# VHH binders against RNA-binding protein 33 (RBM33): the designs that were tried, part 1

Scores and structures below are computed, not measured.

Target 1, 73 residues: RNA-binding protein 33 (RBM33), of Homo sapiens (Human) (q96ev2r1098to1170)
Amino acid sequence: CVVSVEGLSSSTTDAQLKSLLMSVGPIQSLQMLPQQRKAIAKFKEPAHALAFQQKFHRHMIDLSHINVALIVE
Unless a header shows other numbers, all headers, positions and changes below count from the first letter of the chain; antibody chains are not in Kabat numbers.
F, E and O are the ipSAE of ESMFold2-Fast, ESMFold2 and OpenDDE, as the mean of both directions, binder to target and target to binder. V2 is 0.75 times the mean of E and O plus 0.25 times the DockQ between their complexes.
[cut] marks letters that were taken out.
Atom coordinates printed by the task and the answers are left out, and those that the model quotes come from them; centres of patches stay.

## First folded at step 5 (VHH)

Design g13 (from a10 with L104V S105V; framework vhh_7uia_1)
Fold by ESMFold2-Fast, scan of step 5:
Structure g13 (fold): chain B 73 residues (1-73), chain A 119 residues (1-119)
Amino acid sequence: as target 1 above (73 residues)
Amino acid sequence: QLQLVETGGGLVKPGGSLRLSCVVSGFTFDDYAMAWVRQAPGKELEWVSSISWSSGSIYYEDSVKGRFTISTDNAKNTLYLQMSSLKPEDTAVYYCARGYDEYVVFDYWGQGTQVTVSS
């Protein structure tokens, strides 16, 4: 249920990324890691984690292409 | 009884080529997106490529663009991944997955096929 979002612009906010994640499905948590230009999000449903990766891998946010990877727990 | 069966994995030297096949049964490609997803030892699942039959859209992970080609043969109910210029970092178990077109939610996976790129 967890995705790693990498390549975030320093201007990308928690709210912007949360809005994008929630367009796919409900999330349980979101942790921003600005020093790594990264965020970790946990979806409530495993299927939504995969759907987010499929739809938004290489998507552009604030002029930066993000990389979406699934984290197996 | 819906199933996805991957074949074509194996051991190959760097710079080599390999073609993976995924034979599906119990459904047709018409309403679905199909994908290849891989997992290297001790790492997270990584999406590799997707094809949407209805829209014809094809997408690739940046690290495989120009080296891998995804395709389908509808008459044979088979999804392919042609892999060229293989690198040691391509070593992983490769999974075939079925999803829905608009927001690709993968609901069925194959058992996976091992690809090892080594000397």
Scores: ipSAE 0.000, ipTM 0.110, lowest interface PAE 16.4, mean pLDDT 75

Design g14 (from a10 with L104T S105F; framework vhh_7uia_1)
Fold by ESMFold2-Fast, scan of step 5:
Parts: sequence; structure tokens; C-alpha cells
Structure g14 (fold): chain B 73 residues (1-73), chain A 119 residues (1-119)
Amino acid sequence: as target 1 above (73 residues)
Amino acid sequence: QLQLVETGGGLVKPGGSLRLSCVVSGFTFDDYAMAWVRQAPGKELEWVSSISWSSGSIYYEDSVKGRFTISTDNAKNTLYLQMSSLKPEDTAVYYCARGYDEYTFFDYWGQGTQVTVSS
């Protein structure tokens, strides 16, 4: 259910990223890590985490291409 | 000890085909996702395709779907990218990459192999 979003522009807001995540499905949490140019998001449904990675890996936000990884625990 | 070595790049005409190979050592495919990532001249890195460690699930960037095929030969420790119907826009250095290690998407990369598509 968890994705890591890396390569975020410092200009990308939590509201922008939350909007992008919720275009795929409902989320339980979003943790912004601006100094690492990173965010951790948890979807309510595991299928939406995979769908987000498939749709938005290498997507451009504020002139920066993001990496989307599924977090395996 | 751990390394990824790419071969198979070259010059081809539009509409042509190439097969890239990536020989890995120091790990097995069973525990990792493997990816092809490319970088066109003066552009940023672009993810092309991945094959997942779980069930061998395969993913492609939209612009290469139907033209490129990712596969592995586990007995030979080799990852392949079969490229067909090549376009000038596919001109790039192609990298083999191992994904992911502790919350980072790619942790080890090959040296890259140049693919040039021109007449």
C-alpha cells in the first residue's frame, strides 16, 4: 500500500502531490521529506499503490521527473 | 563483486530492430526488480521498462508499448530489451538498473550502451 516518491522539486507542495495521489485512489497518509526531495504515501488499497507507480513513474512535476517505488516491508 | 554489464547498442535505421543485453553478477533476479532507463542527448533520464521480482510482472512506458519487450534468462543471469520499430526519438544511452533497495528506486546501474536511430 506504500509508495516512495523521489526526485521532487522543492517547489512541489503537499497539496499538489496529494491531488496527484488522490486522482488514483484514496490515501491514508502523506509524509513530505523536503530536504531529501522525497515523500512517502500510503494508499488505502494496495492496487492503487501499484496503479500510481505505473501511471506516474517518471512523470514531470515542476520540471522534475519523479521516481515512484513500491515499498516492500 | 556486484556488477551490471550492457551490450548490444549500435546504429540502426528507423523501423529497424536491436536487442540489448545486460549480464548481471553478484545477485540473482529472484530478489530484485530490473529496469531499462534511457537518456537522450541533453535530456533527463527516462524510465523505459521494468520486470518485477514478484511474479515477473512487466511494465512499459507508454511510448514504447508494443515496440519493446523486456525479458530475462535467469540461467544466463541476463536481462534483455528487444527493440523493434525504432524511431529517431529512441536515440539514447540505455542503462540497465537494479531496483530497489530500502526505499530507493534504483541502487545499481550498468555503464550504458548507445543506441542511435538515424538514416
Scores: ipSAE 0.000, ipTM 0.104, lowest interface PAE 16.5, mean pLDDT 74

Design g23 (from a10 with S105A Y108I; framework vhh_7uia_1)
Fold by ESMFold2-Fast, scan of step 5:
Structure g23 (fold): chain B 73 residues (1-73), chain A 119 residues (1-119)
Amino acid sequence: as target 1 above (73 residues)
Amino acid sequence: QLQLVETGGGLVKPGGSLRLSCVVSGFTFDDYAMAWVRQAPGKELEWVSSISWSSGSIYYEDSVKGRFTISTDNAKNTLYLQMSSLKPEDTAVYYCARGYDEYLAFDIWGQGTQVTVSS
């Protein structure tokens, strides 16, 4: 139910990313890793993690294309 | 047997301060990230802050930056959240959570401690 989001702009806020994630489904957690230009998010439902990747992989936020990967636990 | 036990919640006036503690047992901090996550009445879980042992990296949700401080005491196996300048919007049940260092995904949660900021 975990996704990694890489390639974040330094100007992207956690509120922006949270809004994007929650447009797909409820999340349990969001951890921003600004120095790595990365975030880790856990969805409550596994199907929403997959849906987020399908919809937002390569999506542009603040002039930066993000990479969305599923993390298998 | 893995346990996370939160304490330190309570009722406080706006502008007040509280320190939350999370005592962990059954593991050491060396291999894990630790986080504070809160849930306001009728709302979704919201990440508040996290600390990664291996990198020493500390992160905060924007609304708490400059007001909250996350820290650890490894000798006491305890994670802290020092909260200052509390606002009514900070009213929530606060949970501590354990994450794996490489994934930063959270798998073990405490029972939570209630923080109420009344005006």
Scores: ipSAE 0.000, ipTM 0.121, lowest interface PAE 15.5, mean pLDDT 75

Design g3 (from a10 with S105L; framework vhh_7uia_1)
Fold by ESMFold2-Fast, scan of step 5:
Structure g3 (fold): chain B 73 residues (1-73), chain A 119 residues (1-119)
Amino acid sequence: as target 1 above (73 residues)
Amino acid sequence: QLQLVETGGGLVKPGGSLRLSCVVSGFTFDDYAMAWVRQAPGKELEWVSSISWSSGSIYYEDSVKGRFTISTDNAKNTLYLQMSSLKPEDTAVYYCARGYDEYLLFDYWGQGTQVTVSS
């Protein structure tokens, strides 16, 4: 129910990414890791994590293609 | 002119049902995700349910799963939220919202419709 979002533009804010995540489903947490151009998000439901990956893997945000990976917890 | 107009709110007893409607104008559902979002008194906005036309996917917040059903009638440009087994915790203003941008959740909102669940 965790996703890793990699390849984030330095201009992408936590509010923008949170809005994108919440368009798929409710999240429990979001951790921004700006130095790695990465964020880790936890969805309340596992199905939403998979749906987010299916919809947004290789998606372009602020001219950067993001990589979405599912994390086993 | 783009508009979202919600109706169907009201006062209902716990265990009751209501159907909310959102009539849209100035766009079609085909290019957008549509959502219901609520705000209880003194609380922040809470996402309730969404429908995505790109995949036909429907999603619900855990607390409403099995009790609420989101649907559309494209010929009538109307989004619905069928609410059953209502609880006092469901008391809120319910908003219809359109999602258009990959960065932002919603770009257009309705005026909201008040749902109050009390005995």
Scores: ipSAE 0.000, ipTM 0.129, lowest interface PAE 14.9, mean pLDDT 75

Design g4 (from a10 with S105I; framework vhh_7uia_1)
Fold by ESMFold2-Fast, scan of step 5:
Structure g4 (fold): chain B 73 residues (1-73), chain A 119 residues (1-119)
Amino acid sequence: as target 1 above (73 residues)
Amino acid sequence: QLQLVETGGGLVKPGGSLRLSCVVSGFTFDDYAMAWVRQAPGKELEWVSSISWSSGSIYYEDSVKGRFTISTDNAKNTLYLQMSSLKPEDTAVYYCARGYDEYLIFDYWGQGTQVTVSS
């Protein structure tokens, strides 16, 4: 149910990313890792994690293309 | 033209109940999911509950499950949040938000209504 969001612009806020994640489904947690240009998000439903990856992998946020990877727990 | 207006907030004691209302205009619930999102003092926005009208799917944040109930009245163009067993940690500004049915992309928000739970 976990996704890794990589390639985040340093200008992308946690509120902005949270809004994007929640557009797909409810999340359990979001951890911002600005030094790595990365965030880890846990969806409450596995289907939403997959849907987020399918919709937003290589998507552009603040002029930066993100990579979305599914993390096996 | 398109508007969401929340009402029903107020001051209640712990264990009390409130019902929030969100009157929408300029669209119908047929094509949209609706959500309640809250922001406690000094904290980030927290999603509370969503209802997907076309599919009828309802979701709750774990901390409110069993205490809050989301519903709609299409004839009144109104979204509700019935809150019971309120706790001090439920103190927040509550917003209603409109999303697209499949993905809940939030594109319009209300002004918010303040809920304060204190003794």
Scores: ipSAE 0.000, ipTM 0.121, lowest interface PAE 16.0, mean pLDDT 77

Design g5 (from a10 with Y100W S105Y; framework vhh_7uia_1)
Fold by ESMFold2-Fast, scan of step 5:
Structure g5 (fold): chain B 73 residues (1-73), chain A 119 residues (1-119)
Amino acid sequence: as target 1 above (73 residues)
Amino acid sequence: QLQLVETGGGLVKPGGSLRLSCVVSGFTFDDYAMAWVRQAPGKELEWVSSISWSSGSIYYEDSVKGRFTISTDNAKNTLYLQMSSLKPEDTAVYYCARGWDEYLYFDYWGQGTQVTVSS
């Protein structure tokens, strides 16, 4: 399943975010949307998408508070 | 019952010194990185300094290098920030924060302590 990560700092790189995502589980894709301070990531396993949201929703990365939402497709 | 309590803030003249302390309870430094983060009036949060539990690595924001020193006393569960050669630009609320590694994300914060540098 897919997660959206919003509220990203402009200083947060795709490598940093990818490392954070992959600390939970393998990802299939990552799309950075810097104009919207947002990224969309797809985990290979739906359970990892949920786990990422539960662990990192409302956490701060590079001093920015992130919002993690599950997107169902 | 995780708690971070900052003390040591106050009013100081430019060129002066202060030492901030952060007493932690409910965890030990062994598994965490610790940081000082500040917020100046009307500005965003700014990371100041961090110390890594695993490597003893210490990092500073460029504007404070050579003036600030971060340290811990593990026996007292206390994190310090020794500030010298203070400038008006250092005026801010200073927060103690617990992090899990060098990705600069933090899960627990103190209440903050006000530092005012003014003549």
Scores: ipSAE 0.000, ipTM 0.117, lowest interface PAE 14.7, mean pLDDT 75

Design g7 (from a10 with Y100L S105Y; framework vhh_7uia_1)
Fold by ESMFold2-Fast, scan of step 5:
Structure g7 (fold): chain B 73 residues (1-73), chain A 119 residues (1-119)
Amino acid sequence: as target 1 above (73 residues)
Amino acid sequence: QLQLVETGGGLVKPGGSLRLSCVVSGFTFDDYAMAWVRQAPGKELEWVSSISWSSGSIYYEDSVKGRFTISTDNAKNTLYLQMSSLKPEDTAVYYCARGLDEYLYFDYWGQGTQVTVSS
């Protein structure tokens, strides 16, 4: 249910990323890790985590291509 | 049974101000996010601003940040949008909308109120 979003621009806000995540499905949590240029998000539904990766892997936000990885817990 | 009713739209000159109101009935704000969404002629719906009761979070679309202010009056069951420094590009029908507190997906909408910014 968890995705790691890597390669975030320092200018990307939590609101921008939250909007992008919620365009796919409901989220349970979002943790921004700006020092690592990363965020960890948990979708309420596992299918939405996969859908987000398929749709937004290598997507460009604020001139930076993001990398979306699925995390198994 | 649920209703959202917008008022306050009108014609204003560039640089002017306007306050939109949305009176809700059939629910309380406590469990929901409330939003303003607009649609300009021939354009898609554009989210403008939202307020979440649970988290107290307020969000604005970049083009309106610093010019618009979203607020609520719980005693009056009313959502407001205070608009200042209006531009012709703000011309649109403005809708208030109800969403779940943690999402920007809206399940009920008002009828809309027309805002026209022209000389």
Scores: ipSAE 0.000, ipTM 0.102, lowest interface PAE 15.5, mean pLDDT 76

Design k1 (from b7 with S57Y; framework vhh_5c3l_4)
Fold by ESMFold2-Fast, scan of step 5:
Structure k1 (fold): chain B 73 residues (1-73), chain A 122 residues (1-122)
Amino acid sequence: as target 1 above (73 residues)
Amino acid sequence: QVQLQESGGGLVQPGGSLRLSCAASGFTFSSYAMSWVRQAPGKGLEVVSDISSSGGYTTYADSVKGRFTISRDNAKNTLYLQMNSLKPEDTAVYYCAKGYTVEFSGSYFDYRGPGTQVTVSS
């Protein structure tokens, strides 16, 4: 139910990402890793993790294209 | 500009029912998941139920599963919580929240309304 979001701009806030994630479905957690320009989010439902990837992979935030990967396990 | 306004709370006897409503404005309601969260006197915050943006997926805390039903009407920008078989331990302030993970730190970016009191007592 986990997604990694990579390619984040240093200007992108947790509030911006949280808003984007919650547009798809309920999240359990969001962890920002700014030095690696990535975040890890856990959706309550596996279907929402897949839907988020399908909708937002390569989406542009703050002039940066994000990469969304599903973390199984 | 995000505004959430709960209504429908009150005093009920054990075994009774209440229906809470939350009127949302200032954002595209149909684009966001929504939650009901509660806080009993002297206790921490508990997420009671959440619902996806389309209404296609719902979850419930074990404490309320089978008794509470969350729903939404995207055309009316309204979130609902139907509460059946109420117990004294359901006594709490109930908050409507934008999204699942909420921050209640008293900032402009909190995702909750002002709350509505539910008291279950004889």
Scores: ipSAE 0.007, ipTM 0.187, lowest interface PAE 10.7, mean pLDDT 77

Design k10 (from b7 with V102W; framework vhh_5c3l_4)
Fold by ESMFold2-Fast, scan of step 5:
Structure k10 (fold): chain B 73 residues (1-73), chain A 122 residues (1-122)
Amino acid sequence: as target 1 above (73 residues)
Amino acid sequence: QVQLQESGGGLVQPGGSLRLSCAASGFTFSSYAMSWVRQAPGKGLEVVSDISSSGGSTTYADSVKGRFTISRDNAKNTLYLQMNSLKPEDTAVYYCAKGYTWEFSGSYFDYRGPGTQVTVSS
């Protein structure tokens, strides 16, 4: 249910990223890690985590291409 | 508190027309994409049409292209679906649904209304 979003622009806000995540499905949590240019998000449904990766891996936000990885716990 | 209320459903003959309306309240209507979703008896949910927050982009399921038109009036917080050339297979409960953001994505939605019944029969 967890995705790592990496390669974020310093100008990308948590609200902007949350909107993008929620276009795929409801999220349980979002943690911004600006020093690493990344964020960790947990979807309520596992299928939405996979769908988000398939749709948005290498997507451009604020002129920066993001990388989406699934985190397996 | 988000509220969506559909109206305009009813019984119509094949080839007829109906216009559905959805009154929205409890959120900034103009900031969110909206969709019409239907469920026929014994079937799953189908997204028949969606519209972006500004009304600038629309999509339609292949089953309704050329027959249905989605539109919105952000000043009135109202979503519409004009249904023309109705077929028996269009018989379903039609739901108004709120997207998560300004753009609708797949079959995902934040809220849906209680629905309005459309029956196409001779």
Scores: ipSAE 0.000, ipTM 0.106, lowest interface PAE 16.5, mean pLDDT 80

Design k11 (from b7 with T101V F104S; framework vhh_5c3l_4)
Fold by ESMFold2-Fast, scan of step 5:
Structure k11 (fold): chain B 73 residues (1-73), chain A 122 residues (1-122)
Amino acid sequence: as target 1 above (73 residues)
Amino acid sequence: QVQLQESGGGLVQPGGSLRLSCAASGFTFSSYAMSWVRQAPGKGLEVVSDISSSGGSTTYADSVKGRFTISRDNAKNTLYLQMNSLKPEDTAVYYCAKGYVVESSGSYFDYRGPGTQVTVSS
């Protein structure tokens, strides 16, 4: 499944975010959208997308609170 | 529109080297991680290597670690793959992809280029 990560600091690197995502489970893709302070990540397993949201919604990274949304079809 | 164009493939003997290039346009190249992905005859996609947007972090598949080097030139909007000590098992079509793609799944390979053929044979 897919998660949207919003509210990213401009100082947060894609390598940092990849590491954070992969601490929960394997990912298929990660796209950074710096102009929107967002990233879109696709987990291999749907359960890991949910677990990431539960653990990191409103988590602070580089003095910014992120918002994690599940994208479902 | 996103455009990716691979080049540099060809026929080489085992032990030889090739350098692949991927010219990117239609997006802010320096803002995106990039990946190299390959597909061998009759097999699925394999993620070979990826590189962060700044170039400061790279990863490699175990099958190519120590032989391949990924790099990027953000001023030229170009991604590279230096392939050394090539083996017949490296024969595949090589694609560049926008973003991190860390495994093969039938439908995630968006914004890839048309690919470049690498054949390693005597």
Scores: ipSAE 0.012, ipTM 0.282, lowest interface PAE 8.8, mean pLDDT 79

Design k16 (from b7 with G99T; framework vhh_5c3l_4)
Fold by ESMFold2-Fast, scan of step 5:
Structure k16 (fold): chain B 73 residues (1-73), chain A 122 residues (1-122)
Amino acid sequence: as target 1 above (73 residues)
Amino acid sequence: QVQLQESGGGLVQPGGSLRLSCAASGFTFSSYAMSWVRQAPGKGLEVVSDISSSGGSTTYADSVKGRFTISRDNAKNTLYLQMNSLKPEDTAVYYCAKTYTVEFSGSYFDYRGPGTQVTVSS
């Protein structure tokens, strides 16, 4: 249900990421880790986590390409 | 401006089928994930099914898996719920919803339609 989003620009806000995540499905939480250029998001459903990775891996935000990884719980 | 309008509810016998529709307007339908949510008399809201913006990913509550199918037609701005093998416990008002998240456990609806009544009874 969890995805790691890496390679974030320092200018990317949580609001921008929320919009992207919610285009796929409802999320339970979003944690920004700016020191690591990273965010962790938990989807309500595992299928949406997979769909987000398939659609947005290597997607560009603020001139930076993000990497999306699935986190095993 | 955002509008969601459900239709297709009615009275049906156990084992029967119904197809619900939701007409969406006032937002870019193809850009948002959508849900079907229901509320039985005296009970809370239950999220029945979700579908991604493209329709490539769907999920279902355990209570309806194998019986209900969610789909969407982005060209028509319409969401569907095909309901098969209906049971008396499926009796509820069914709502079309555009959903979003909270930062603690749970999810909220940005917008919900007025609902359509489904009654499964002999």
Scores: ipSAE 0.012, ipTM 0.185, lowest interface PAE 9.2, mean pLDDT 77

Design k18 (from b7 with K98R Y108W; framework vhh_5c3l_4)
Fold by ESMFold2-Fast, scan of step 5:
Structure k18 (fold): chain B 73 residues (1-73), chain A 122 residues (1-122)
Amino acid sequence: as target 1 above (73 residues)
Amino acid sequence: QVQLQESGGGLVQPGGSLRLSCAASGFTFSSYAMSWVRQAPGKGLEVVSDISSSGGSTTYADSVKGRFTISRDNAKNTLYLQMNSLKPEDTAVYYCARGYTVEFSGSWFDYRGPGTQVTVSS
């Protein structure tokens, strides 16, 4: 139920990304890694992690296309 | 080394106030959302409040809305929780945590302080 969001614009805020994640479902955590243009998010439900990837993989935020990967714990 | 250290807890009477602080070090504090989470005796973790990296957005659990205020000072790498109108049911260990909602399920999420005890009793 963990996703990696990569390719983030340096202008993308954690509030913007939280809003996008929460449009799909409730989250347990969000960690921004701006030096790597990346974030790690955990959904409370595994189905929401998959749904987020399906909906937002290669989506454009602030003129940057993001890549969404599922992380197996 | 990432470190989070809470302070400001203690014993207070119902209706009283406390201000908790969390000193952060070892990471770029201004780049991360932060949360206050609590655990009452015999209960699970409850996220009471979170704040965006800039401080421009905050949320509160229904149990504390109108009574607690979260804030941050990015220049000082410090997170705050102002707690007003305290009730006995607010008795808990309060943790500073990196991120919006914290539940531990692996090494990716091992990012909270040791906690500070808040006891509200007459």
Scores: ipSAE 0.006, ipTM 0.241, lowest interface PAE 10.0, mean pLDDT 79

Design k19 (from b7 with T59Y; framework vhh_5c3l_4)
Fold by ESMFold2-Fast, scan of step 5:
Structure k19 (fold): chain B 73 residues (1-73), chain A 122 residues (1-122)
Amino acid sequence: as target 1 above (73 residues)
Amino acid sequence: QVQLQESGGGLVQPGGSLRLSCAASGFTFSSYAMSWVRQAPGKGLEVVSDISSSGGSTYYADSVKGRFTISRDNAKNTLYLQMNSLKPEDTAVYYCAKGYTVEFSGSYFDYRGPGTQVTVSS
């Protein structure tokens, strides 16, 4: 399962987001889309995608609240 | 200055065990996910195992699942890999890496150590 992370601050780096994602579980891929203030991440374990959404939806990074959505594949 | 130094490699017979260690310095070790990566002769890099910053989550490649165990001691800035039931196919240089594989960002690791050789042969 894939997660979409939206509402990222322009100051948020891929290293910061990787750290946050890895606090839940290992990821297979991360695509930063800075022009859209968005990132798409795939967890190696599908259960971690749901856990990340439950824990970090509306979480604040660099004074910006993120939205976490699950992408069905 | 990020520094990673592996140790514990060597020559073992099939079915044997080895424990690798990686001493980390120059960064806040407890804030980063860490990985063990290997490269067999004539082959590309393979991510063997990942561990989250807290140690609460781990990943293992299918080739090593059930035989290898990754762990970390954040108080000692040290990463470990316990390797059991070693096979000739496990022969490779093993690298400690800061971070993990990130396919779409084009970044695999911020840094990796010089590596330690593991040879599994009769």
Scores: ipSAE 0.005, ipTM 0.194, lowest interface PAE 11.6, mean pLDDT 78

Design k2 (from b7 with S53W; framework vhh_5c3l_4)
Fold by ESMFold2-Fast, scan of step 5:
Structure k2 (fold): chain B 73 residues (1-73), chain A 122 residues (1-122)
Amino acid sequence: as target 1 above (73 residues)
Amino acid sequence: QVQLQESGGGLVQPGGSLRLSCAASGFTFSSYAMSWVRQAPGKGLEVVSDISWSGGSTTYADSVKGRFTISRDNAKNTLYLQMNSLKPEDTAVYYCAKGYTVEFSGSYFDYRGPGTQVTVSS
């Protein structure tokens, strides 16, 4: 149900990322890790985590391509 | 501009059924998760059900699980809520919402329709 989003621009806000996540399905949490250019999000449904990766892996936000990985456990 | 318009509410007896519809315009409907939320008199908003952009995943509040079914028709830009086995406790104004509840911050909705009244009474 957890997704790692890496390669975030320093200008990307939690509101922007939240909107992108919300376009796929409901999330339980979003943690921004700006020093690592990363965020961790937990979807309520595992299928939404997979769908988000399929749709947004390598998507461009603020001139930066994001990498979307599924986190097991 | 975003528009959401609910319909299908009304008066129904306990145990009855209703189907709500929400017509959406002004945005790419197929790209957004949608929700049905309700508000009973004197109470706050309760998220009843969420559906993903594709319709492939749904969630339900424990209070309606097994009785309500959310669905969408992306070709028609329409969201539906099939309500079965209605109870007096389901009496509320039902709203179509672009967005959904997020646990870490509570609720976040870009837009919400004007609502449709559902009354369950003998």
Scores: ipSAE 0.005, ipTM 0.170, lowest interface PAE 11.9, mean pLDDT 78

Design k20 (from b7 with S57D T59Y; framework vhh_5c3l_4)
Fold by ESMFold2-Fast, scan of step 5:
Structure k20 (fold): chain B 73 residues (1-73), chain A 122 residues (1-122)
Amino acid sequence: as target 1 above (73 residues)
Amino acid sequence: QVQLQESGGGLVQPGGSLRLSCAASGFTFSSYAMSWVRQAPGKGLEVVSDISSSGGDTYYADSVKGRFTISRDNAKNTLYLQMNSLKPEDTAVYYCAKGYTVEFSGSYFDYRGPGTQVTVSS
């Protein structure tokens, strides 16, 4: 139910990423790691984690492309 | 290593105000969103408010919107919750939490402090 979002622009806000995640489904948590240009999010439902990866892997946010990986517990 | 310590709770009259503080250590505070969560007697956890790492974006539960204000001081590694127009329904233990939480899941934390008790009694 966990996704890693990597390659974030330093200009990408927590709220912007939360909105993007929640466009796919409800999340339990979102943790930003700006020094690593990275965020970790937990979806309530595993199907939404997969759907988010399929839809947003390589997506452009603030002129930076993101990489979305599924994390197994 | 991550430590969160809430303070500022107490007994207050309906219509009164309190300011909660959360002192954070053991992580780069300015890099994380932060949340305030509460648990009223006999109820589950409720996300009250959250704030982005920069402080530029905030969320408030409908139950507190217009009355509570979340803020942060990244230079002091401190999170705040200004609570105005307090109601008996606001009586709860208040926790600060590292990261965002979502009301859709009822509440979830990456990490929380030990909490501070707020009692609103007439």
Scores: ipSAE 0.005, ipTM 0.202, lowest interface PAE 11.2, mean pLDDT 77

Design k26 (from b7 with S31Y; framework vhh_5c3l_4)
Fold by ESMFold2-Fast, scan of step 5:
Structure k26 (fold): chain B 73 residues (1-73), chain A 122 residues (1-122)
Amino acid sequence: as target 1 above (73 residues)
Amino acid sequence: QVQLQESGGGLVQPGGSLRLSCAASGFTFSYYAMSWVRQAPGKGLEVVSDISSSGGSTTYADSVKGRFTISRDNAKNTLYLQMNSLKPEDTAVYYCAKGYTVEFSGSYFDYRGPGTQVTVSS
């Protein structure tokens, strides 16, 4: 139920990304990694992690295309 | 080494106030959102408040909204929780967490030490 979000614009805030994630479902955690232009988020429900990837993989945020990967646990 | 050191807990009477502090070191504090998480006796972890990296956005659990205020001082690498109108139900160990955390800790955040105990009782 973990996703990696890569390719984040420097203008994308943690609050913006949290809102985007929570539009799909409740999250347990969100960690921003600004030097790598990525974030790690854990959804409460595994189905929401998959739904987020399906909806937002290659989506454009602040003129940057993001990559969404599911993290195998 | 990431270190988070909570302080300011103690015994207070119902209706009293406490201010918790969390001193952060070992990472670039201003890059990360921060959260306060608590665990009451016999209950699970509850996220009481979080704050964005800049301090521009805050969120509160319904149980504490209007009574607690989260803030941060990025120049001092310190997170705060001002707790007013304390109730016996606020009795818990309070933890400082790096990043956003919601109900059910995901363990992608660093909790350092045992937190700080807050007891609301006469």
Scores: ipSAE 0.006, ipTM 0.240, lowest interface PAE 10.2, mean pLDDT 78

